# VH-VL binders against o27280: the designs that were tried, part 5

Target 1, 266 residues: o27280
Amino acid sequence: MDSMNVPEVLEIKRIVEESESVKTFIFSWDFRREVRPGQFVMVWDFRDEKPMSVSLIDPVRSEIGISIRRVGEFTDRVHGLSEGDLLGIRGPYGRGFELMGRDILLVGGGIGMAPLAALADEATARGMRVDALVAARTADELLFLDRLEAAGVNISTCTDDGSCGFKGFAHERLLTLEENHDMAAVCGPEPMMFQVMRILDERDVPAQLSLERYMKCAVGICGQCCLDDTGFRVCAEGPVFWSQELSRVREFGRYRRDPAGRRVPW

## First folded at step 23 (VH-VL)

Design o1
Fold by ESMFold2, last read:
Structure o1 (fold): chain C 266 residues (1-266), chain A 121 residues (1-121), chain B 112 residues (1-112)
Amino acid sequence: as target 1 above (266 residues)
Amino acid sequence: EVQLLESGGGLVQPGGSLRLSCAASGFTFSKYTMSWVRQAPGKGLEWVSWISGSGSNTYYADSVKGRFTISRDNSKNTLYLQMNSLRAEDTAVYYCAKGSRYEWLGYFDYWGQGTMVTVSS
Amino acid sequence: QSVLTQPPSVSGAPGQRVTISCTGSSSNIGKGYDVHWYQQLPGTAPKLLIYYNSNRPSGVPDRFSGSKSGTSASLAITGLQAEDEADYYCQSYDRSLRGYVVFGGGTKLTVL
C-alpha cells in the first residue's frame, strides 16, 4: 500500500471534445512513471473513483490524455469540468498491449477506441502497418478518425445505422476485410469482442483484448474484478488478455457481475 | 451538391510535364480520400493515384510511380497531379474521383467530367 | 492488363435479367476485399452503382443488385430497360499491388 496508490491531484490542461458524448482530458505527466497503451488509471473527482483508459501518451510534450464517455453521474460531473479544474489520478495499472510483427489490426467499438488510439500512435511510430476497424452505432459516435488518419492508419468503419461506412456490426465488417495480420488488438463492448475474437481465432491471428469489469482497489486485492474459473483479476493480470487466456473464461461474452457479485447478462 | 472540376489538360510532348488540378466543392474536402483515375481513348478505367484526407499517405500505380506526384491543398479545396516524364501511353482522360470519408478500401462516389491529356510530338 | 476479368459484352431483351461477372484471384477479391460497381453511359464519367458488394446508393433502382463469393463478384440487372445500355466496371483492391485499386476490364451491356 505504498505512496503510488494515493491519487495525485492534477490540473486539467486541455479538454478535447471528441464527440457529443466523449471528451478527452489532458494532463501533464512525469514519464518517470511509465505508461503503456492498454493500461488504465483511476480517476477521482473527490467523491467517486472510476477506471479510465489512457488514450494519449505523449512523452515529448509530457502529456497523457484520458477519454471519458458521459454515461452516468460520475462522468456527468467530470464532463462539467473546465480547463484548470482538478482531478485525482492513480496509476497506471494493469497489463498493456504487446506489439509484435509488422502488421496490426485494431478493432474498436465506441469508447474502446481510446486505448487503441494510443496503441496506434506507438505502432506507427515503430513503422508498423496499422489497419483499424472503428465501430459505433452512428457516424457521430465514431471516435478518433482524424487522429488515426493523420497517423497514417488505414481505416475501415462500420455503424449500426449505416450512416458511415459499412452498415452492420464490427464482426460482420471484419468478415469482409483482409484476413491476414501479424496480430490484433480489440477493445469495445464485450459481446462485440467475443464475436471478433472467434473470427480472429479461426484466422489464426494472435489477438489481445481489453476487458472492463467493476473495480474498487485497482491493485488486485479486493477481488471485485475477477473472472470466473481462472481467478484472473482484470486490474492486475489484465485489462489486456490474450485470446487464448479468454478462451477458458466461461463468463466472457455471456454475463458480467454487479457490485454485489450477482451475475447480470450482457 | 458535390462538384469536381478538373483542369490543366492539353497537348504535351513526350518527356514533358503537366500539372492537373481538381477544384472541389460541396463537401468537407479534407475529410475525404481522393484519387486520379484515367481512361485512354476507347479503353477501360485505370487507377493512377490515391491520397488520404490529410495528405499524409499517397499511393501510385506501378505504371506512374516515380513520374507522377499526387498532392492536395486543403485550404484551397484542390487536388493536384504533377505528371513528369510523360509518355505516349499516358494519353487519356484524367478523372478526379472522390473517395469515402476516411475509408482506406472504399469506393468512388463522385467523379469529375475529366480533362484530356494528349502526349504527342 | 486487367487484374479483374469481366466478359467483354453481355446482352438481353427488355424485361430480362442479365448478370455481369467480375472474376479475381486470391490476391484481391479472394483476400476478402470488397467489390464496387460503376455504370458509364456513352460520353460520360462513371457513376457509382453498387458499393460494398451489395449496397445501392440513393437513386439506384433495386433491380440492380450485387453479390460476392470466393474470388468472384456478380452484378445482376433485372427488368432490363433501354437506358441500361452502358459500360459496367467492377472495382476492388489487390494485395500484390500493396492494396492498390484495380478495375475490371469493363462489360458492354446491349439491350436488344
Scores: ipSAE 0.321, ipTM 0.686, lowest interface PAE 4.0, mean pLDDT 87
Fold by OpenDDE, fold request of step 24:
Structure o1 (fold): chain C 266 residues (1-266), chain A 121 residues (1-121), chain B 112 residues (1-112)
Amino acid sequence: as target 1 above (266 residues)
Amino acid sequence: EVQLLESGGGLVQPGGSLRLSCAASGFTFSKYTMSWVRQAPGKGLEWVSWISGSGSNTYYADSVKGRFTISRDNSKNTLYLQMNSLRAEDTAVYYCAKGSRYEWLGYFDYWGQGTMVTVSS
Amino acid sequence: QSVLTQPPSVSGAPGQRVTISCTGSSSNIGKGYDVHWYQQLPGTAPKLLIYYNSNRPSGVPDRFSGSKSGTSASLAITGLQAEDEADYYCQSYDRSLRGYVVFGGGTKLTVL
């Protein structure tokens, strides 16, 4: 049995309060097991298991970070944990982001900034110029701004209520930003990603987008995260997809399937 | 209430150096970008330099690149502009300007009263 | 001289409507970059008047409005008042120039 598929019980080393609803849990990590931005892990609280993106990759400290938004029973329990408490972690899984060129654009919404923050660290470490558009409903929900800024990222912000930066949505703000990026990475609400992808395609900017779907096995077996028409498994072929791949996915930006397999609107 | 107070201006010979300071208050200084903007007598506004909240990222106008250095001390809520190899064309009122929170391509919502720099023989 | 072009001066009588144009190019306003406006009263520092093309900061009356179209932006002042006499500057961005922030040359508004 591959050690990757067996949850390893890890101690929470640190907890970072990112916002009122988001915490980053930091764990010791054996980097003999490679992890890439855009990949996810399965987090097990000994009752339930959920996929979570890796938001921090620190080989120097031998640590990874997992950012979790409080949205339901599982995350409520996890948010109740303290430093020193235990969680089960298995992975990493999925296809992560690929970096190319010299200039990269990151577009993130809400908790979608989690994998992008990790990508930003890698990109800046490689000497790339990184522009980041960070979107949220309100100023208080903007994530990782201090971290990104400290890394030398050129930050633009937008909020639905205008409490910080541009008042409006990410795709609207994007229309007012520079067009000459070598590639883009996008993660956030799917309607946002859909609109952003369209703009990037029109600009001939290669784009990678990270999808979120109901996921059970994480190893491409159960099919719960399959995308319509293509049969892409978000856990195996994704969660990071190229825009050309997503252009073939009918449901992208339009609907998703719930745990019962029913179509539900965004 | 946001307040910006520039200091350090004065008369200097061509080739000389000056260091400007801007004391900030009324907001969380480290979370906002800052810029220097200058205005020659009877002329328009010219952007000089920009610095991110932590100071890790800086940009300069071509006219001052290699001669001016922008920096900040967040523990003192102070913005600086080190000006070397000064030229007559650098003569201007220098304004400290507060940028948007975590915004690279933003606007300047607060300005200091400015400090006059005169470069003359 | 300035990357953004403004008329050197405009004038109007009290109560009238005046418009100040800001003309850019395909490398700045035409590229989609936002335009901001500043008011500078005589002997004072600039003040933010309009941000992100058409938004007013707190304290700025609604008789000031901004718009943007194509490669140009416009500041409109309705119900012109004596206290509106000032210099007005538009500001945007141009990353084709290593100087990213660009200003218009300024417009002197005279209230007759």
Scores: ipSAE 0.345, ipTM 0.769, lowest interface PAE 2.0, mean pLDDT 93
Fold by OpenDDE, fold request of step 24:
Structure o1 (fold): chain C 266 residues (1-266), chain A 121 residues (1-121), chain B 112 residues (1-112)
Amino acid sequence: as target 1 above (266 residues)
Amino acid sequence: EVQLLESGGGLVQPGGSLRLSCAASGFTFSKYTMSWVRQAPGKGLEWVSWISGSGSNTYYADSVKGRFTISRDNSKNTLYLQMNSLRAEDTAVYYCAKGSRYEWLGYFDYWGQGTMVTVSS
Amino acid sequence: QSVLTQPPSVSGAPGQRVTISCTGSSSNIGKGYDVHWYQQLPGTAPKLLIYYNSNRPSGVPDRFSGSKSGTSASLAITGLQAEDEADYYCQSYDRSLRGYVVFGGGTKLTVL
């Protein structure tokens, strides 16, 4: 049994309030265990376990950050925790983002910005030019703007209500931005990603997209995160997929499966 | 109410230096990008420099690159433009302009009244 | 000289419709960058008139409208008023020429 599959009980070192519904939990991390942007960890609160993207990777401080949006019972409990409290963390799992070229476009929506924030840090550290389109329903839900700005990221914002930046959806804003990047990384609501992917494909911009699916085992065994037709396991072959891979996934942008395995439209 | 007030303009000889200031109020200064835009007498608008909210990122027009330095003190809600090696062609009204929140490719929604810089022998 | 090209002047009578063009290239407007418009009354600082191609800030009447197509943008003013006499500037972005932020040369609008 791989040691990575055993949850390590870690103390919450610090909590950053990113928004009303999102907190980043900081943990000490042994970087002998490598972690890449786009990978996820399983967070265990000793009752339940949920996959969470890594949003901060800091080898200098030997820390990682996990950003969690408050969306249900599990996350409610986690959001009730304080610095010094304990959580079980196992992983990391999944395929992370691959960086190529000099110019990268990040398109993120809501909590989808979590893995992209980590990717932005890596990209900027490598001397890449990073353009980020950050989308949310409202200004208050825009994540990591100060962090991205401080890192030298060129930021464009988009909100449904126009409370910040472009009024509209990410794919609409994208149509008003530069067309050419060496690579794009996308993460957010699947309808957003679907539209963004289409635009990027039309522009011949290589794109990687991070999918969110219900996960149970995180080790490719249970199959609950399996994508229809292709057999892709989001926890094993993903969560980061290339656009050409997702083009083979019929359910992408159409529906997902809930914990009961039922098809749920987006 | 958003207010931008430029100062520091004046007459300077070629090769001289001048430091402009822009006092900002009416908004959370550190959350917004700022720019300097200048306008020579009887001419159009020319972007000079841009700075991010934290000040960690800056851009310059080619015409001023290496000579001008944009900076900000968020604790004082003040934007600065250090102008060195001034040339006659730098003669213009210099406007402080507020950018969109966090926007790199944004617009300027508020402008100061400008301060006149004259470079002449 | 300006990266974006505007007509030096346009004129119209009160109540008429006038259009100010802003012609860019494949390196700026043609790349999909947004176009913004500013109004500068005589002896005053510029004022934002149109943002993100076609949006009006609060206080700007609906007589003003913006559009973008291809490598060009356009500002339309309907029901021309005497107070509309001013200089108008388009603004966009270009990472290849002069600087990142680019302005048109400006258009002087005269109300006859």
Scores: ipSAE 0.154, ipTM 0.708, lowest interface PAE 2.5, mean pLDDT 92

Design o1
Fold by OpenDDE, last read:
Structure o1 (fold): chain C 266 residues (1-266), chain A 121 residues (1-121), chain B 112 residues (1-112)
Amino acid sequence: as target 1 above (266 residues)
Amino acid sequence: EVQLLESGGGLVQPGGSLRLSCAASGFTFSKYTMSWVRQAPGKGLEWVSWISGSGSNTYYADSVKGRFTISRDNSKNTLYLQMNSLRAEDTAVYYCAKGSRYEWLGYFDYWGQGTMVTVSS
Amino acid sequence: QSVLTQPPSVSGAPGQRVTISCTGSSSNIGKGYDVHWYQQLPGTAPKLLIYYNSNRPSGVPDRFSGSKSGTSASLAITGLQAEDEADYYCQSYDRSLRGYVVFGGGTKLTVL
């Protein structure tokens, strides 16, 4: 087994409270091991292991950030940790985002903004113009707004309840934001991504979308994250996919497989 | 209650400089974009400049680009407009306008009462 | 000369319905950018009247309504009242002007 597949036990340097349900855990990172926005790491709390997107990449401070939403037993345990506590991290894994052109559109929903925040940093550092549509159910669930704004990102927001920005869903707001971007990156709930992808396709904007699936091995062996019809492994061929690739995936935006391999609706 | 109070207007000669201020209260200033909008006597509204919440991003109308500088001090809840190389056509009431929260392409939900700038020889 | 075109004036009698048009182009309203409306009473600062094409802020009566289609937007006022006499401005964005905010020329509404 490659050394990269052995979890490195790392100390939590800092914890950033992003929202009521989201925390960013900061770790020291040896950047001899490259990491790209859109890639994920496997986080091990010595009981269970879960894939998590990298939300911060800071070569200057030699740090990475992993944003984790509290959604279940594993994340409950992790959210109970404090600075100085230990976690196992292995990776990074998967295909990250590619940057093309000069004008980039980011569309993120909820925790989906995590990898996009990292991408925004890279894009802005390259001198690219970055527009970001940030969506959430409520204003309090909007993530990384200050960080994005500070980076020079042009931000639009939408919330289901209208508590911030446009009242409605991301795809609805997107219809009122007509731009000719060179590329788009999308991450969030699959129903959102599905609708957003359609709009972007109609606009002939090349789009990359990051999928979330149940993953176990992270190395393309166990098959738990295989997508129907294509056989794409989210951990190996993804999690970032081009819209053309996802157009071939029947389950995209419709259903997912649970750990038992059963279809469950979104 | 949201309040915006402009100051710094007055009479200035062509080529002169003037600095406008806008004192904001009643909202978390740093979370909102701010703009200056002016209105010449008997004329319509003209957008002048825009600044993001942190001040990291700014935009200017072509008519003022290179001459005006928008800035903000979030610790003082104050918006500024440094106007250099003033021209007669810059004569107008200058309004401080509050943008929507974290909205790049948003609206202005609150306006100050404005401060008059007169550029005349 | 305004990027967005409005009629210079409209008039109506109390109780009537009046409409103010805001005509843009393929580079602004036609791009799908939102339109907002402002009311400016004589001698006062503008006030937000309609936002995101058709939404009313708190305190704005429902007799004010906004719509957008194609390259144009429209403000409708039903049950016209004397206090509605004011200047009305539409506002949008034009990224061909590097993301500039654009206003209509304004419409003076007279209540007869």
Scores: ipSAE 0.400, ipTM 0.788, lowest interface PAE 1.8, mean pLDDT 93
Fold by ESMFold2, last read:
Structure o1 (fold): chain C 266 residues (1-266), chain A 121 residues (1-121), chain B 112 residues (1-112)
Amino acid sequence: as target 1 above (266 residues)
Amino acid sequence: EVQLLESGGGLVQPGGSLRLSCAASGFTFSKYTMSWVRQAPGKGLEWVSWISGSGSNTYYADSVKGRFTISRDNSKNTLYLQMNSLRAEDTAVYYCAKGSRYEWLGYFDYWGQGTMVTVSS
Amino acid sequence: QSVLTQPPSVSGAPGQRVTISCTGSSSNIGKGYDVHWYQQLPGTAPKLLIYYNSNRPSGVPDRFSGSKSGTSASLAITGLQAEDEADYYCQSYDRSLRGYVVFGGGTKLTVL
C-alpha cells in the first residue's frame, strides 16, 4: 500500500529506557493501519533507514512502541534523540505471529523479546496462558520483565553469566521447563533459535520463529532478505516462519550473508 | 538487610478464619515472588501458596485450594494469607518465604521466623 | 505426602564426610528440574544452603556442596562440625503439578 513505501514523519512521544543498550520509542499511531505482533517497521533518521521491532501495540492509547538496540552508528544517533524529535517510519511490513490454542510458550533472547512482548499482550488479552523464557547475557540485558509480569505472564529467566535466574543458554533452560504447550514463538540470536527449535520439534510443539536478515526495500523487490534454499523473502514471506518452513533452509542457524552477499559465520 | 516478619497466627476453631500478614523490608518487594510454606509440629516443610511480584498470578497447593487466598499490597510491602474453613490439619507454623526476582520456578532465599496457627475446638 | 525421598537420619563423627540423598522420579528431578537445599537448625526457620543443584550462597561454608544426576540429588558435608547438626530438606518441582513446589521429607543429621 502507499504508506508502506514512503516514511511517515512522526514525533517521538515518549522514550522508555529498557536497558543500558535498548530504548523503546513511542509514537502516536492511527490503528486503521493495522499492526500485528511480529511485524516490523523501517525507521528513518533522515540519513539512513533500518528495520526495527514493534514491541508495543496499544490501540486504546493509540500508540505503538519500537524497541531499538544500540549496535552502531545509526542506532547511536537514534538513541541520542529526545521526546519531541522526529523520525520517519514506514510499514508495518511482514508476516506476524499467528496465535493458536490456549497455552503458548515464548522464548526470547535479547532484543528478540521485543516482538514477543507485543505477542504476550495479545495472547493474555485473548485469555491464553503465557509462559515466557527470557534470556540474555547478563541480568541488566533482560528485557520487558516488569511488563510481562504485570500482564500475568509466567516468567523464567536465564543469563549466560548466571547473574539472574538459570545460569546458561536458553535451550538449556528450556530442557528444565514444562514440555506441553499448544504453540511456541521464538525470537533472538539465530544460533539460539536453532537450538530452541530442535527441542520444540522433539516435543511436537508447533513453533514460529522470527528471523533477521539484511533489508533494503522491506517490500520484497530488492532480494536482499532472501533465504538460500527456498527463495523466501524475510521482509515479505516472513520475518515469522513456522519451524516446518525453516527445516528446509540450510542457512538457518549456520551462517549469514553480509550486504555484499558473502557467506559469513554467525 | 532482608527482613520478613509474620503475624496474625493464633488459636482458632475448626471452620473459622484467620488472616496472616508478612511485613517485608530490605528489598524491592514488588519485584519478587513470594510464598507461604508451613510446617506442622514435628513434621516437614509443605508449600502452601505462591504469588507473582505484581500479584497477577497465584498458585495453591491442592490441600488449601479454594479455602486459602494469597495476596499482596505492594504499597505497604505486605504479603497476606486469608485462611478460611480451617481444619485441624492446617495446624502449623506458617513461614513467609521470599522467592527469586520474576522467576516462576525458583528457590526461597529468605524466610521469616514463622507464625503459629492452631486449629482446635 | 512427599515425592522426593530423603533418608530420615544420617550421622557422622566430627571431621568426617556425610552425604544426604534426595531421590525423585522422571516427573521431577528426572525431568531436569533443579534441586535446592535448606538447613533448619533446631527451633529456627529454614535457611538456603544450595540452589540450582550446586551453587552456594554467600556465607555458606564451602564444606557444603550439592550435585544432581539422573533422578537424584545429593548434599555433601565435609569436615563435619557440631554446628552442622540440623534438619536438611531438598526442594524441586514436579511436572505432574505444573509449577508445584515439592520438598523432600527431611533428614536429621546427628554429629556424634
Scores: ipSAE 0.266, ipTM 0.664, lowest interface PAE 4.4, mean pLDDT 87
Fold by ESMFold2, fold request of step 24:
Structure o1 (fold): chain C 266 residues (1-266), chain A 121 residues (1-121), chain B 112 residues (1-112)
Amino acid sequence: as target 1 above (266 residues)
Amino acid sequence: EVQLLESGGGLVQPGGSLRLSCAASGFTFSKYTMSWVRQAPGKGLEWVSWISGSGSNTYYADSVKGRFTISRDNSKNTLYLQMNSLRAEDTAVYYCAKGSRYEWLGYFDYWGQGTMVTVSS
Amino acid sequence: QSVLTQPPSVSGAPGQRVTISCTGSSSNIGKGYDVHWYQQLPGTAPKLLIYYNSNRPSGVPDRFSGSKSGTSASLAITGLQAEDEADYYCQSYDRSLRGYVVFGGGTKLTVL
């Protein structure tokens, strides 16, 4: 038995309000349990447990940050907590992003920018050139812009309603941006990621994409996070996959699963 | 409505210094990138410098790098250009230009009316 | 000499269509960067006319249109009117130049 399988009860050290619907919860963390951008943790509120992406990895301050969008009963309860309150954290789990080359493109939609913000910090610390395309429905939902700007990231934005940056979808903006990078990292709504992946594949840009699937055990045993066609378990072989791995998966971009495991349209 | 008002231009001898200011109103100044763009008499537009909304990132045209410093005071909604070691070729109308929100590859949607800088001996 | 090349002048009669070219290279437009266009009426500051290659801001008539292909961009003006007499500038980006932002040399449009 190791510490990754049992929730550790941690005190909320600080809360950052990223938007009206997104908060980042910051905890003290012992980095002997190493954390990589793109890995996830299971957050337990003493009633239910959900996977959440790590958005801040700060070994110098011994802090980890977890960004949570308010979308339902569990996240509503967590958003009601204050500094000093307790949450259970188990993990980290999964395969994180792998950096390669000297320049990277990040493409993030909504809360999908959370793991990419952590990756941007690591990439800039390595001296890489970082371009980020940050997408949302409206300007108010664009996340981490000040943090990315302060890190020296070259930002492009798009919004569905045109309230900030390019008016349109991320893949439409991508067609008008620089075509060559050593790699790309993508996280956001799966339909967006599918369209972005196709463009990056045509440009011969190696891409890694972070998938969301229903999870229960988080260590690959229960099979609830399996992808059709390949049998990949998102919690064990992912959540980050290379685009060539996903090109064999008909499920990707076509449908998702609800908590009961039923197929539903995106 | 968006308003940009440049000031601080004038006649200066070669090697001298000037500080230009641009008072901004009608938008949330701190969220927008800003630029200086100049135009020599009878000539075209030349980008001079760019600054991010927070002021933490700056870029300069090669022709002015090391001599000009762009800055901003977000509490006063004011953009600045400190111009040192001025040369005759710096003679131009200097425009304050509003960039896009956070965008490093944006466009300039509003321009001031400009302030004239003349460098002559 | 400007990194983006525009014809120094172009002319047309009222009602005609004119096109202003903006020719770049593989280090700017050819890398996929957007092109924006500005109109400068005599004695005034520049005004945004086209952004992100083909979009018009509010208040710009439909007779102005932009496009981009390969290493070049084009501004088209249909139904030419006397008040269109102005200087027109394209703008893009170039990472091979330390300045990043680049303007074309400008095109003087004369309405005959």
Scores: ipSAE 0.348, ipTM 0.689, lowest interface PAE 3.6, mean pLDDT 87

